# VHH binders against FYVE, RhoGEF and PH domain-containing protein tag-77 (tag-77), part 22

Target 1, 198 residues: FYVE, RhoGEF and PH domain-containing protein tag-77 (tag-77), of Caenorhabditis elegans (x5lx76r375to572)
Amino acid sequence: KLHYAAVEFLKVQNNYVQYLKEMAVLYPEYMERFGKRVGRDLLASHNGHENVVLQIKKIMVQILPIHEMLLKEIDKVCSNWDSRYPNMSKTIGTFADFLKCCQPFLDNKADFLNKLLQLRNEDKEFDEATYMFETEVFKRGKKGAVIQQLDQVHQNFMRYKLLMLRYSEYLIDDCDEKEKAQEAIQKLENVTQAVNQK
Below, E stands for the ipSAE of ESMFold2; O stands for the ipSAE of ESMFold2 at other seeds; V2 stands for 0.75 times the mean of E and O plus 0.25 times the DockQ between their complexes.

## First folded at step 16 (VHH; framework vhh_surovatamig_d1)

Design w04 (from v05 with S30R G99S G106D S109T; at its last look DockQ between E and O 0.73; V2 from the best seeds 0.00; counts 0 for: pae O 4.9 > 2, unsure alone 64.9 < 65, grease 29.9 > 24.2)
Fold by ESMFold2 at other seeds, look of step 16:
Structure w04 (fold): chain B 198 residues (1-198), chain A 124 residues (1-124)
Amino acid sequence: as target 1 above (198 residues)
Amino acid sequence: EVQLVESGGGLVQPGGSLRLSCAASGFTFRDYSMSWVRQAPGKGLEWVATIYSLGSYTEYVDSVKGRFTISRDNAKKSLYLQMNSLRAEDTAVYYCARSTYSEPIDYDTEFDYRGQGTLVTVSS
C-alpha cells in the first residue's frame, strides 16, 4: 500500500502540470489562432479590463515553474522507490509553503468565472472559439469544460494534505520518515487553513 | 494536429523479440505521459504499459512485467516498446496512445489520441 500512496503524488502532480500548461499556453494560443482566422482579436480588452484569458494566463505562468520542479522531485522519488526506505515526506515538506503560490488565482476565481461567462455571452466569436477549443483540443467534456477547469487549482491545493495523510497512515510508527511526514502534514495544514480563510 | 505513427510489428516465433516504435508530432511530446495498448483478435483494448513525461517512472500490466520495456526519447519525440520472450497470447495490434485526464486531480487516466497500430503476430 505505501508504494501506491507514493505513486498517487506522481499521478496527481503529473496531471496538474499538464493542466497548467493547457490553460496557460494552449488556450490563449488557440484563441489567438482562431481570432486571426476570423479577423478578430479575441483576447482584446473587454469592458475596459485586460481579457480574462490573459489574466488567468499570467497567474498560471507564475505557478507553473514551481509545480514543474515539484514534479521532477516526485518523479525521482517514485522512480527510485524502495519501500524499506520511504522518502516522499521531505520532498512534499520542502514544497508545502510554495503551494500557496496559487492564492492569487483563488482570490480571483469567482471574478474570473463571472467574467469568462459574461464574455462568452456577449461575444459570439469568443464563445464559438472557446467551444471549438473544448471539442478540438481538450477532446473531453462538453460546453463548459474550460469553466470546470478553473476549479482544478483549488482542488489540487486541497489534495496534497489528503495524499500526505494517506501516505503517513501506511508508514510504520516511530521512524524518521513518519516524523517527516507529520512535519509535512503540519505545513500543509497551515497552508490549507490560510487558503480556506476566504 | 496530433499524430502518432507506430512501426516495428511483424511475425515472430515464440520466445523471440520485437521492438516497436512510435513517432509523435503535433504536440509537445515531453509534456505528456505515453502508453502502449493492444487489442487481440476479437478482444477489447488492453492497457500494456505507461511511461510518465520525464521518462523515469514506468508501469506495466502484470502479464508483460519483466518481458517488456517501455521507453521514450523526448528529444526524438519517440516512444518505444521492447518486447522480449514473446508468447502466443501477446499476438495483437499494438497502439501508441497519448494519456489525458478528466481533472488535474483525477486518478483515472484516459487516452485522447492513438495511432493506427502495428500488428504483432507470435506464431510458430
Scores: ipSAE 0.243, ipTM 0.639, lowest interface PAE 4.9, mean pLDDT 82
Fold by ESMFold2, look of step 16:
Structure w04 (fold): chain B 198 residues (1-198), chain A 124 residues (1-124)
Amino acid sequence: as target 1 above (198 residues)
Amino acid sequence: EVQLVESGGGLVQPGGSLRLSCAASGFTFRDYSMSWVRQAPGKGLEWVATIYSLGSYTEYVDSVKGRFTISRDNAKKSLYLQMNSLRAEDTAVYYCARSTYSEPIDYDTEFDYRGQGTLVTVSS
């Protein structure tokens, strides 16, 4: 059981890094290619401001390296796993404070949502290109899936805390790893509280 | 366009070995977890093995642990399955599959692309 709980960190983090790359790299690239096929710049400024897809990209490329490093560390823990000496808590605790790097995205999430909704409503080619991205790249989404994915940044914090709680449940009481797990949970709670206040 | 092309199947005696290959194109191969799945005659699809994007962590269905080795070469955009100590029960069409996450993002894995398959027959 403890090994499977540790691997859940790898599964979740692997998926989250894929999400960040989809939003930071694949979506803007898809919109550029679609635009060239239809003779439009779908990423052109809108209402006097930089296109919202590019604004999201700028923030995601700042977040991505931190999460890529966390993925590498979690992968290392899982690849060298020994249930006699469990050691996920240090990795999560070390990265917990850095997870606040998402704050610029969260400060602007409502604005990004509104701008995406407005652009999809007002620009037929942008809306069609986004729909095609949702069906060709996501393969699991429907109209609106890109917009719904904006919440993944906040939901990622919730998942780390949930994963640590589940992992801690399988640790034996009164051991160093369980103490480190509680420290990591406290750090995640503090980060979650700071993020939710804004 | 995403393409996955399997090769290396064939007829082999019990106890023998085969190495399957999958050539990937049309996507950034190094960013995706990859899997092998198989379908025995008259049965449904069975997951066999997964290798994560960094190439170090692997998972296997219990029936093949110790006999099969999944590997990848990100520079060659290739996925491999080394199959040793083959048994009649391993007879199946083997598919290379690209892994993705389910929605909302959670622990579960889905496959969004797979190849046409390569037949492995283990028979006396």
Scores: ipSAE 0.345, ipTM 0.718, lowest interface PAE 3.8, mean pLDDT 84
ESMFold2 (binder alone), look of step 16: mean pLDDT 80; pTM 0.816

Design w05 (from w01 with Y107R; at its last look DockQ between E and O 0.72; V2 from the best seeds 0.00; counts 0 for: pae E 5.9 > 2, grease 26.5 > 24.2)
Fold by ESMFold2 at other seeds, look of step 16:
Structure w05 (fold): chain B 198 residues (1-198), chain A 124 residues (1-124)
Amino acid sequence: as target 1 above (198 residues)
Amino acid sequence: EVQLVESGGGLVQPGGSLRLSCAASGFTFRDYSMSWVRQAPGKGLEWVATIYSLGSYTEYVDSVKGRFTISRDNAKKSLYLQMNSLRAEDTAVYYCARSTYSEPIGRDTEFDYRGQGTLVTVSS
């Protein structure tokens, strides 16, 4: 049971790193390739400002290396796992200290959402290219899937708090790991309160 | 287009060994967790093993622990299953499967692509 709770961190982090790469690298590259085929620069400035896809990329390429390192640390914890000596809490507590790297995205999420919706509504070729990206990368075929994925930054943060609470539930009450788990939960709680006030 | 092509199935006697391979193309293989699933005749799909994107952590269904080994080569975009000490109940079509976004909490993972499968028959 405790091992299953620890592995959930690996599942979540693996999926999140994939999401960051899709949005930071694959989506801009796809828009460039599609644009060349149709004779348009789909990432050109919009209303005198940098294209929203490039604005999102700029933030996500800053987040990605930190999350790649966290993935490596979580993978190591899981691959060396010994339930007699559980040790996930320190890794997650350290991750909580770096959550500020997502704050610029969270501060601008509503603005990014509005700009994406506006651009898709006003530029048919941008809309078509985004739809094709959704069907070729996400394999869901749903219009609006990229928009739903903007929530992943906040959702991933909330997932870690829930995962820590569940992991802590399986720890024995009088152990060092339980104490470290409570410290990590407190750090995640403090960040949650700051983020939710936005 | 994403493709997963399994190979290496065949007829094997009980106690024998077999190595399955899966060649992946059309996506960034190193970014995905990969799994083997199997389907015995007339049965539903059963998860067999998963290997995470970095290749270090692996998971197995209880019935194959100690007998099967999942591995991957990210440079060759290939997934493998070494199957030792085979038993009659291991007879199935084995599929290579790619994991995708799924529940953040829980054991279940979503598979968005699966190969056509390779048949493993364990019989005297």
Scores: ipSAE 0.139, ipTM 0.587, lowest interface PAE 5.8, mean pLDDT 82
Fold by ESMFold2, look of step 16:
Structure w05 (fold): chain B 198 residues (1-198), chain A 124 residues (1-124)
Amino acid sequence: as target 1 above (198 residues)
Amino acid sequence: EVQLVESGGGLVQPGGSLRLSCAASGFTFRDYSMSWVRQAPGKGLEWVATIYSLGSYTEYVDSVKGRFTISRDNAKKSLYLQMNSLRAEDTAVYYCARSTYSEPIGRDTEFDYRGQGTLVTVSS
């Protein structure tokens, strides 16, 4: 019912914030620790450019605070939930305008993928450290490879749109919340169409 | 590296109370939703309660609503389950569990780590 649909936002957002921290914090830290053990700087510049792991980190640390704020607001909506006065749509609609902060990552995703694959092919210790990170942190490949996890930013937009569509299905047709839900869906659709074209 | 250590189980009479604790280490505790799950003798695992990372939103299985309270202390990296008005049917091994990613959309909470458990026996 409507309350369960609202709680799905909390589950999805909580997991996404966790993903952002894994890529922005855990992966670079793991590579630093592994590098110290083997006497190498695995995050050193590559071909005159900053290491791709650090490039990803810089963008993710800019995205993360916005999503932490969204998580806090979604948690507040769920914690104060009253199905007689549903109010998730305003929160999602308000933050939809700021979700464009991920655009620098999405614009560069193909480049990041290519640079990561190239570095893994050319640097055996970088490749081993990444494999060990996937095994130890992603729990035996349960979450897939680091390469596959780059898709989470794009998939997050798809998840919000689908969540809003399902939430809207449980709303009464002629109410303010349903109107706000349709506005939020349109904002999310505009953003997801822009990122799908890239 | 990830460790979850439950404690506080024991023998109590029906109507009694018990407080379970879970000490967490090896991960950034405050970033994860945490759950209690239980396994009664001869039965499968049953989800009991979840507390989300910010500590304000909680969910419970219907059979424990009003009797059990899940809580967390992020500074101490600890998860708790206050169990009141215990019944014989609450007899089980209780496990502290860490929540994980959702795939696909609409999927229930999954767990990637759990502890060894602590036995709660409710008997006269």
Scores: ipSAE 0.160, ipTM 0.619, lowest interface PAE 5.9, mean pLDDT 83
ESMFold2 (binder alone), look of step 16: mean pLDDT 81; pTM 0.826

Design w06 (from w01 with F27S; at its last look DockQ between E and O 0.76; V2 from the best seeds 0.00; counts 0 for: pae E 4.0 > 2, unsure alone 62.2 < 65, grease 27.9 > 24.2)
Fold by ESMFold2 at other seeds, look of step 16:
Structure w06 (fold): chain B 198 residues (1-198), chain A 124 residues (1-124)
Amino acid sequence: as target 1 above (198 residues)
Amino acid sequence: EVQLVESGGGLVQPGGSLRLSCAASGSTFRDYSMSWVRQAPGKGLEWVATIYSLGSYTEYVDSVKGRFTISRDNAKKSLYLQMNSLRAEDTAVYYCARSTYSEPIGYDTEFDYRGQGTLVTVSS
């Protein structure tokens, strides 16, 4: 089911762009609004450093436009889909090297995690606001959902290789699209290796 | 904080048409996939259709393919369902719903907000 395999790219990318906007835009805005309500600047510098929420935002804002472009291109492929002329591999291959844009986030993930945990332990209003964000935006009534979502950047980029492998399974072996799929898979392997290497 | 308000339901003859609307308030509408779900009398919820955030790719349950068209206008924060060739089995309360991802990201879709619904009755 080649068409279904192609649509999985759209589902995953649509959800990931939603996640990036939640972390880059909605979380900082929620913390600002909550802070005004309780008379605190919840995004103020902490321990001599810019607040971890703003540090995460700055990196996510750099990643987001690349992923929005990829979403638009994947959407075009799916919306104009013709199984006689499959064409997802070019789009994925073209954007594969851009997916390395997540590397600055991944290089700092452990530090972000530690700073976020520390701030939640040390600042009761920050912790309460983050919990309320988790329940109102992530719809996850479990403490720690924001922390768990830091792993989604890592997990999401590994998924692109899996998506290409599934898509390639439905292509015939002696076609141009299959060759382009193998090229895209190799590029995604390079991204996956960079993401998995600490 | 999201509010979804459906409208456009009513009584219609078999073979007739209705256009349902859903107005979104207080949220970033354009960033989310949107769906219509329905509940026939005495039955559970049934997914009907989904439109992705960019508004071009759509999916439908088999029973409505070719008869229903989901669409959205991101500038107006509005979701629509054009329902043609209506049948008695389409009788239900129709809800608009905002889609969100389940964990882990990318495997399943959940609905985190739903409107109050609008009743569609198809009868002679």
Scores: ipSAE 0.363, ipTM 0.719, lowest interface PAE 3.6, mean pLDDT 83
Fold by ESMFold2, look of step 16:
Structure w06 (fold): chain B 198 residues (1-198), chain A 124 residues (1-124)
Amino acid sequence: as target 1 above (198 residues)
Amino acid sequence: EVQLVESGGGLVQPGGSLRLSCAASGSTFRDYSMSWVRQAPGKGLEWVATIYSLGSYTEYVDSVKGRFTISRDNAKKSLYLQMNSLRAEDTAVYYCARSTYSEPIGYDTEFDYRGQGTLVTVSS
């Protein structure tokens, strides 16, 4: 059971990094390519401000390397896993110290959502390109998936805490790893409470 | 804009080996976990193996552990399945697939396969 709980971190983090790359890199690139095909700059300024897709990209590009680093560390823990010497807690606890990097996205989330909705309603070529991205690249097939997924940055913090709680359940009670797990859980609780208020 | 093309299948005797290849197109190969899935005659789709995006961690269905090895080369955008000690029960069409998620913070997987697959027949 303990090994499977550790691998859940890898599965979740791998999927989350894919999401961040899709929003930070693939979506803007897709909009540029689609725009070239239809003779439009789909990422042009809108209402006197930088296009919201580029605003989101700039913030997520700052978040992405931190999550890529965490993915690499989790992958190493899982790839070298020995249940006699479990060691996920330090990695997660250290990462919790850096979770604040998402604060600029959370401060602007409602504004980004509103601007995306407005742009999709007002610019039919932008809306069509976003729909095509959702179905051809994003692969979830659900209309509006890009917009609805903006909340995932927020929800991701709750998941880390839940994963640590499950992992801790399988640790031997009288061991250093269990103590480190409880410390990591406390750090994650403090961060998730602050994030939930924003 | 992503294509997946499987190759390397064929007819082989029990105990033999085959190496399957999957060539991917586009820039996204290294961003995704990749899987092999198979469909035996008259049966549903079965997950066989997954390799995560960094290429270090792998998982296998119990029936192939120790006999099959999944690997990837991100520079060549290629996925491989080395199949040893083949059995009649391994007869199937094998597909490579991108492993995707139903939600970004979940661990449930969906398989996005686009190729025709490659047939592996294990028979005397």
Scores: ipSAE 0.320, ipTM 0.690, lowest interface PAE 4.0, mean pLDDT 81
ESMFold2 (binder alone), look of step 16: mean pLDDT 78; pTM 0.803

## First folded at step 17 (VHH; framework vhh_surovatamig_d1)

Design x01 (from w03 with Y32H; at its last look DockQ between E and O 0.75; V2 from the best seeds 0.00; counts 0 for: pae E 4.7 > 2, unsure alone 64.9 < 65, grease 26.2 > 24.2)
Fold by ESMFold2, look of step 17:
Structure x01 (fold): chain B 198 residues (1-198), chain A 124 residues (1-124)
Amino acid sequence: as target 1 above (198 residues)
Amino acid sequence: EVQLVESGGGLVQPGGSLRLSCAASGFTFRDHSMSWVRQAPGKGLEWVATIYSLGSYTEYVDSVKGRFTISRDNAKKSLYLQMNSLRAEDTAVYYCARSTYSEPIGYDTEFDVRGQGTLVTVSS
């Protein structure tokens, strides 16, 4: 049971890194390729500002390396797992304070949402390209999946905290790993409070 | 266009071995967890094994642990299943699947099955 709780970190982190790559790399590249086919620059500046897709990309590429490193460390923990010596808490605790890297995205999330909605309503080729990305590349199958997923950066913190709480419940009381788990939970709580502040 | 093409099935005796292959194209193979699923005659789909994107961690259904080995070659965009000590109950069509996250993003995994599969028949 403790092993399954540890593997849940790997599942969640693997999926989140895939999300970050889709938004930071695949979506802009898809829009560029689609634009070339239709003879338009779908990522051109809008109203004197950089295209919102590129603004999102810039922030996501700052977040991505931290999460790629965390993925590698979680993978190592799971691949070398021995239930007699559980050791996930150190990895999560070490990375907890770095998770504040999401703050620039969260500060701009409402603006990104509004600009994406506006551009999709005003530019039919941009809207069509985004729809095709959502259905053929992003694999959500629903209209508006890119927009609906802008909340995933914030939800990521809730997932880490939930996973640590569940993992900690399977640990033996009064052991070193349980104390490290509580330290990691406290760090995640502090990050959650800092992120939710406005 | 996303494509998954399975191969390597055939007729084998109990206790025999087969190696299944899956050639992937149309997506960034190294970024996805990959799975094998199977369908026995007249039955639903059963998950068999998953290999995560880094290629280090693997998971198996209990009935194949110790007998089957999932592996991947990210440079060749290929997924493999080495099946040893085959039993009659392993008879099925085997499908390669791209593992994707559920919507909204969470820890649940969904399987994107696209190929025709490859038939494995284990019979005396």
Scores: ipSAE 0.276, ipTM 0.679, lowest interface PAE 4.7, mean pLDDT 83
Fold by ESMFold2 at other seeds, look of step 17:
Structure x01 (fold): chain B 198 residues (1-198), chain A 124 residues (1-124)
Amino acid sequence: as target 1 above (198 residues)
Amino acid sequence: EVQLVESGGGLVQPGGSLRLSCAASGFTFRDHSMSWVRQAPGKGLEWVATIYSLGSYTEYVDSVKGRFTISRDNAKKSLYLQMNSLRAEDTAVYYCARSTYSEPIGYDTEFDVRGQGTLVTVSS
């Protein structure tokens, strides 16, 4: 039903904002605290470059404010929902062009992955700290959970297109909201194609 | 360390009211969606209600809509469930949960239950 389709945007965005905060704030802070406990700087430069965890943090901090704003707008739409006057399409369409903010992360994703894997293989204390972070935050005792999360940036805007298509299916034909939904879908398709070229 | 401590349960007659509380610590409470889940004797966990991180949007299982109200106080790091018009089928141990994800950018949500719960018994 249309209301349930609208709420799926809130669920997706709420989860994504949590992910961004975990990677931008919690992971670097955990690595600093663990490092101080064991007498090591786990975020020190590696191979003459800034530590990969800090490089990821810098980019995630740039992405986070736009997604926090989108979360607030989606929350408002859901909290004030009236199925007689659906209005999610304008919110998604307005933010669609801003979703390109993930491009710097995607341009560097392969490099981040390689650097993170190399550091985990070469530095046992870094690897142990990352494993402990994974178990504390993700409740997983399995290696690789942080690495698996690097793919979520790309998956997020792909998912908005799918959510808009589902939402549009429940709208009455030939209404203003359906027209705005098609506009939002087109904007999301354009962003998706630009990002997939990388 | 994440801690969730439930309180406010008790014995009440059908039609009565109770207010449950949950004290949270060890994480940034205001950043997380919070839920109440319950477990009736001999049954699995059932989701009851969720309040999202911003505090304005709420969801309820159909059986409690109009009777229960979830709320939060981010300054006190506390979650609440006002339960009115209680029925025998509401008898359960109630747990607060941090709503966690199984996929960060999906709509799938899991419940991080950490406390011992608080027993609500509705009986004549």
Scores: ipSAE 0.348, ipTM 0.713, lowest interface PAE 3.9, mean pLDDT 83
ESMFold2 (binder alone), look of step 17: mean pLDDT 79; pTM 0.813

Design x02 (from w03 with L54E; at its last look DockQ between E and O 0.79; V2 from the best seeds 0.00; counts 0 for: pae O 5.1 > 2)
Fold by ESMFold2, look of step 17:
Structure x02 (fold): chain B 198 residues (1-198), chain A 124 residues (1-124)
Amino acid sequence: as target 1 above (198 residues)
Amino acid sequence: EVQLVESGGGLVQPGGSLRLSCAASGFTFRDYSMSWVRQAPGKGLEWVATIYSEGSYTEYVDSVKGRFTISRDNAKKSLYLQMNSLRAEDTAVYYCARSTYSEPIGYDTEFDVRGQGTLVTVSS
């Protein structure tokens, strides 16, 4: 069970890094290509402000390298795994110190959501291009999938706390790794409380 | 357009070996975890193996552990499955798949199968 709990960190992080790349890189690039085909700049400034897709990109591009670093470290832990000497807690605890990098996105999440919804309602070609991105990249044919993914930044952080709790449950009491797991859980809780005040 | 093209299947005797290949194009191959899935005659799809995007960690279904090895070459945009000690139960069409996240993002993955597969037949 303990190895399976450790591998869940890898699965979650791998999926999250894929999400960040899709939102930060693929979506803006798709909108540029679609716009070129239909003779429109779908990423043009809107209501006197930079297009919301580019605003989101700017923040996520700053977050992405930190999450790529974590993915590499988690992969290393899983690839060298020995259940007699479990060692995920230090990696997660160290990374918790950097999770504050998501704060700019969280501070603006409601505004990004409203601007995306407004732009999709007001610009039918933007809406069509976003729907086509959802169907071609996500393969789910689900209108609003891009919108639903904005919540993932906050939800990903909550998932790490849950993962640490599950991992800790499989550790024996009074061992060094369980002590480090509790310290990592406390760090994640402290960051969560600071984030939720926004 | 995302393309996945499988090859390397064939007829082999029990105990034999085959090496499957998958050529990928139309996406940034190194950014995706990749999987092999298979479909035996009259059966549904079965997950066989996954290699994660960093390329070090691998997972296998229990029935193939120790016999099959998944690998990737990001420079060649290729995925491989070395199959040793083949058994009749390994007879199937094998498909290459991108591993994509399900919604909401969590632990679950979905398999994006695009190719026609490659047939592996293990028969005396």
Scores: ipSAE 0.294, ipTM 0.697, lowest interface PAE 4.1, mean pLDDT 83
Fold by ESMFold2 at other seeds, look of step 17:
Structure x02 (fold): chain B 198 residues (1-198), chain A 124 residues (1-124)
Amino acid sequence: as target 1 above (198 residues)
Amino acid sequence: EVQLVESGGGLVQPGGSLRLSCAASGFTFRDYSMSWVRQAPGKGLEWVATIYSEGSYTEYVDSVKGRFTISRDNAKKSLYLQMNSLRAEDTAVYYCARSTYSEPIGYDTEFDVRGQGTLVTVSS
């Protein structure tokens, strides 16, 4: 079970990096391509403000490199895994303080949600393009997936503590790795509390 | 726009080998975990193997571990499955799938199958 708990970090991180790239790169690109086909700039300023898709992109491109590096380190840990010498805790502990890079997105999440809903309701071509993006990029292919997933940034941030707790459950008591796991869990708790205070 | 095209299937004797290929287009291949899934006649989809986006770590269903090797070439946007020591129970249509996340974003629980698959028949 210890190896499976370690691999859960890789699965979760891989999927989260995919989400960040989808929102930071693929969604804006899709909106540009669709817009050209229908003769509109779907990412034009709205009501005197930068388009919400571009606002989200700017924040996501700040978050993405940190998570790409974490993904690479987790992949290395899993690909070199030896259950006799478990070693995930250092990687997670090292990155814990950097995970608050999500704060600018979380500070603006409600505003982003409202702006996306408003734009989808007011601009038929924007709404259609977003729906087509949801179905062509996301396998689950349902209307509203982009909106529903705005909470993923907060939920992903909270997951690292849960993953560490699960991983720690399978470690031998009073070993060095379990001590490191408890230290990483405490760091994640502290950062989680700071982020949730807003 | 997403396309996955499988090839390399065929008829082979037990103990033989095949190499399956999957050509991907219409998405950023290197960003996705990729999987092989299979469907035996009259059965549902069954997960076979996964390779993660970084390409180092792999997972296999127990029945193929040690016999099958999943690999990817991100530059060529291609996924592969080397199948050795084939058994009659490996007979199925094999599909290439990109892994998609469930809501909330979490574990890889959904397979995006888009192609026709490639038939592998292992007859004794």
Scores: ipSAE 0.102, ipTM 0.580, lowest interface PAE 5.1, mean pLDDT 84
ESMFold2 (binder alone), look of step 17: mean pLDDT 80; pTM 0.817

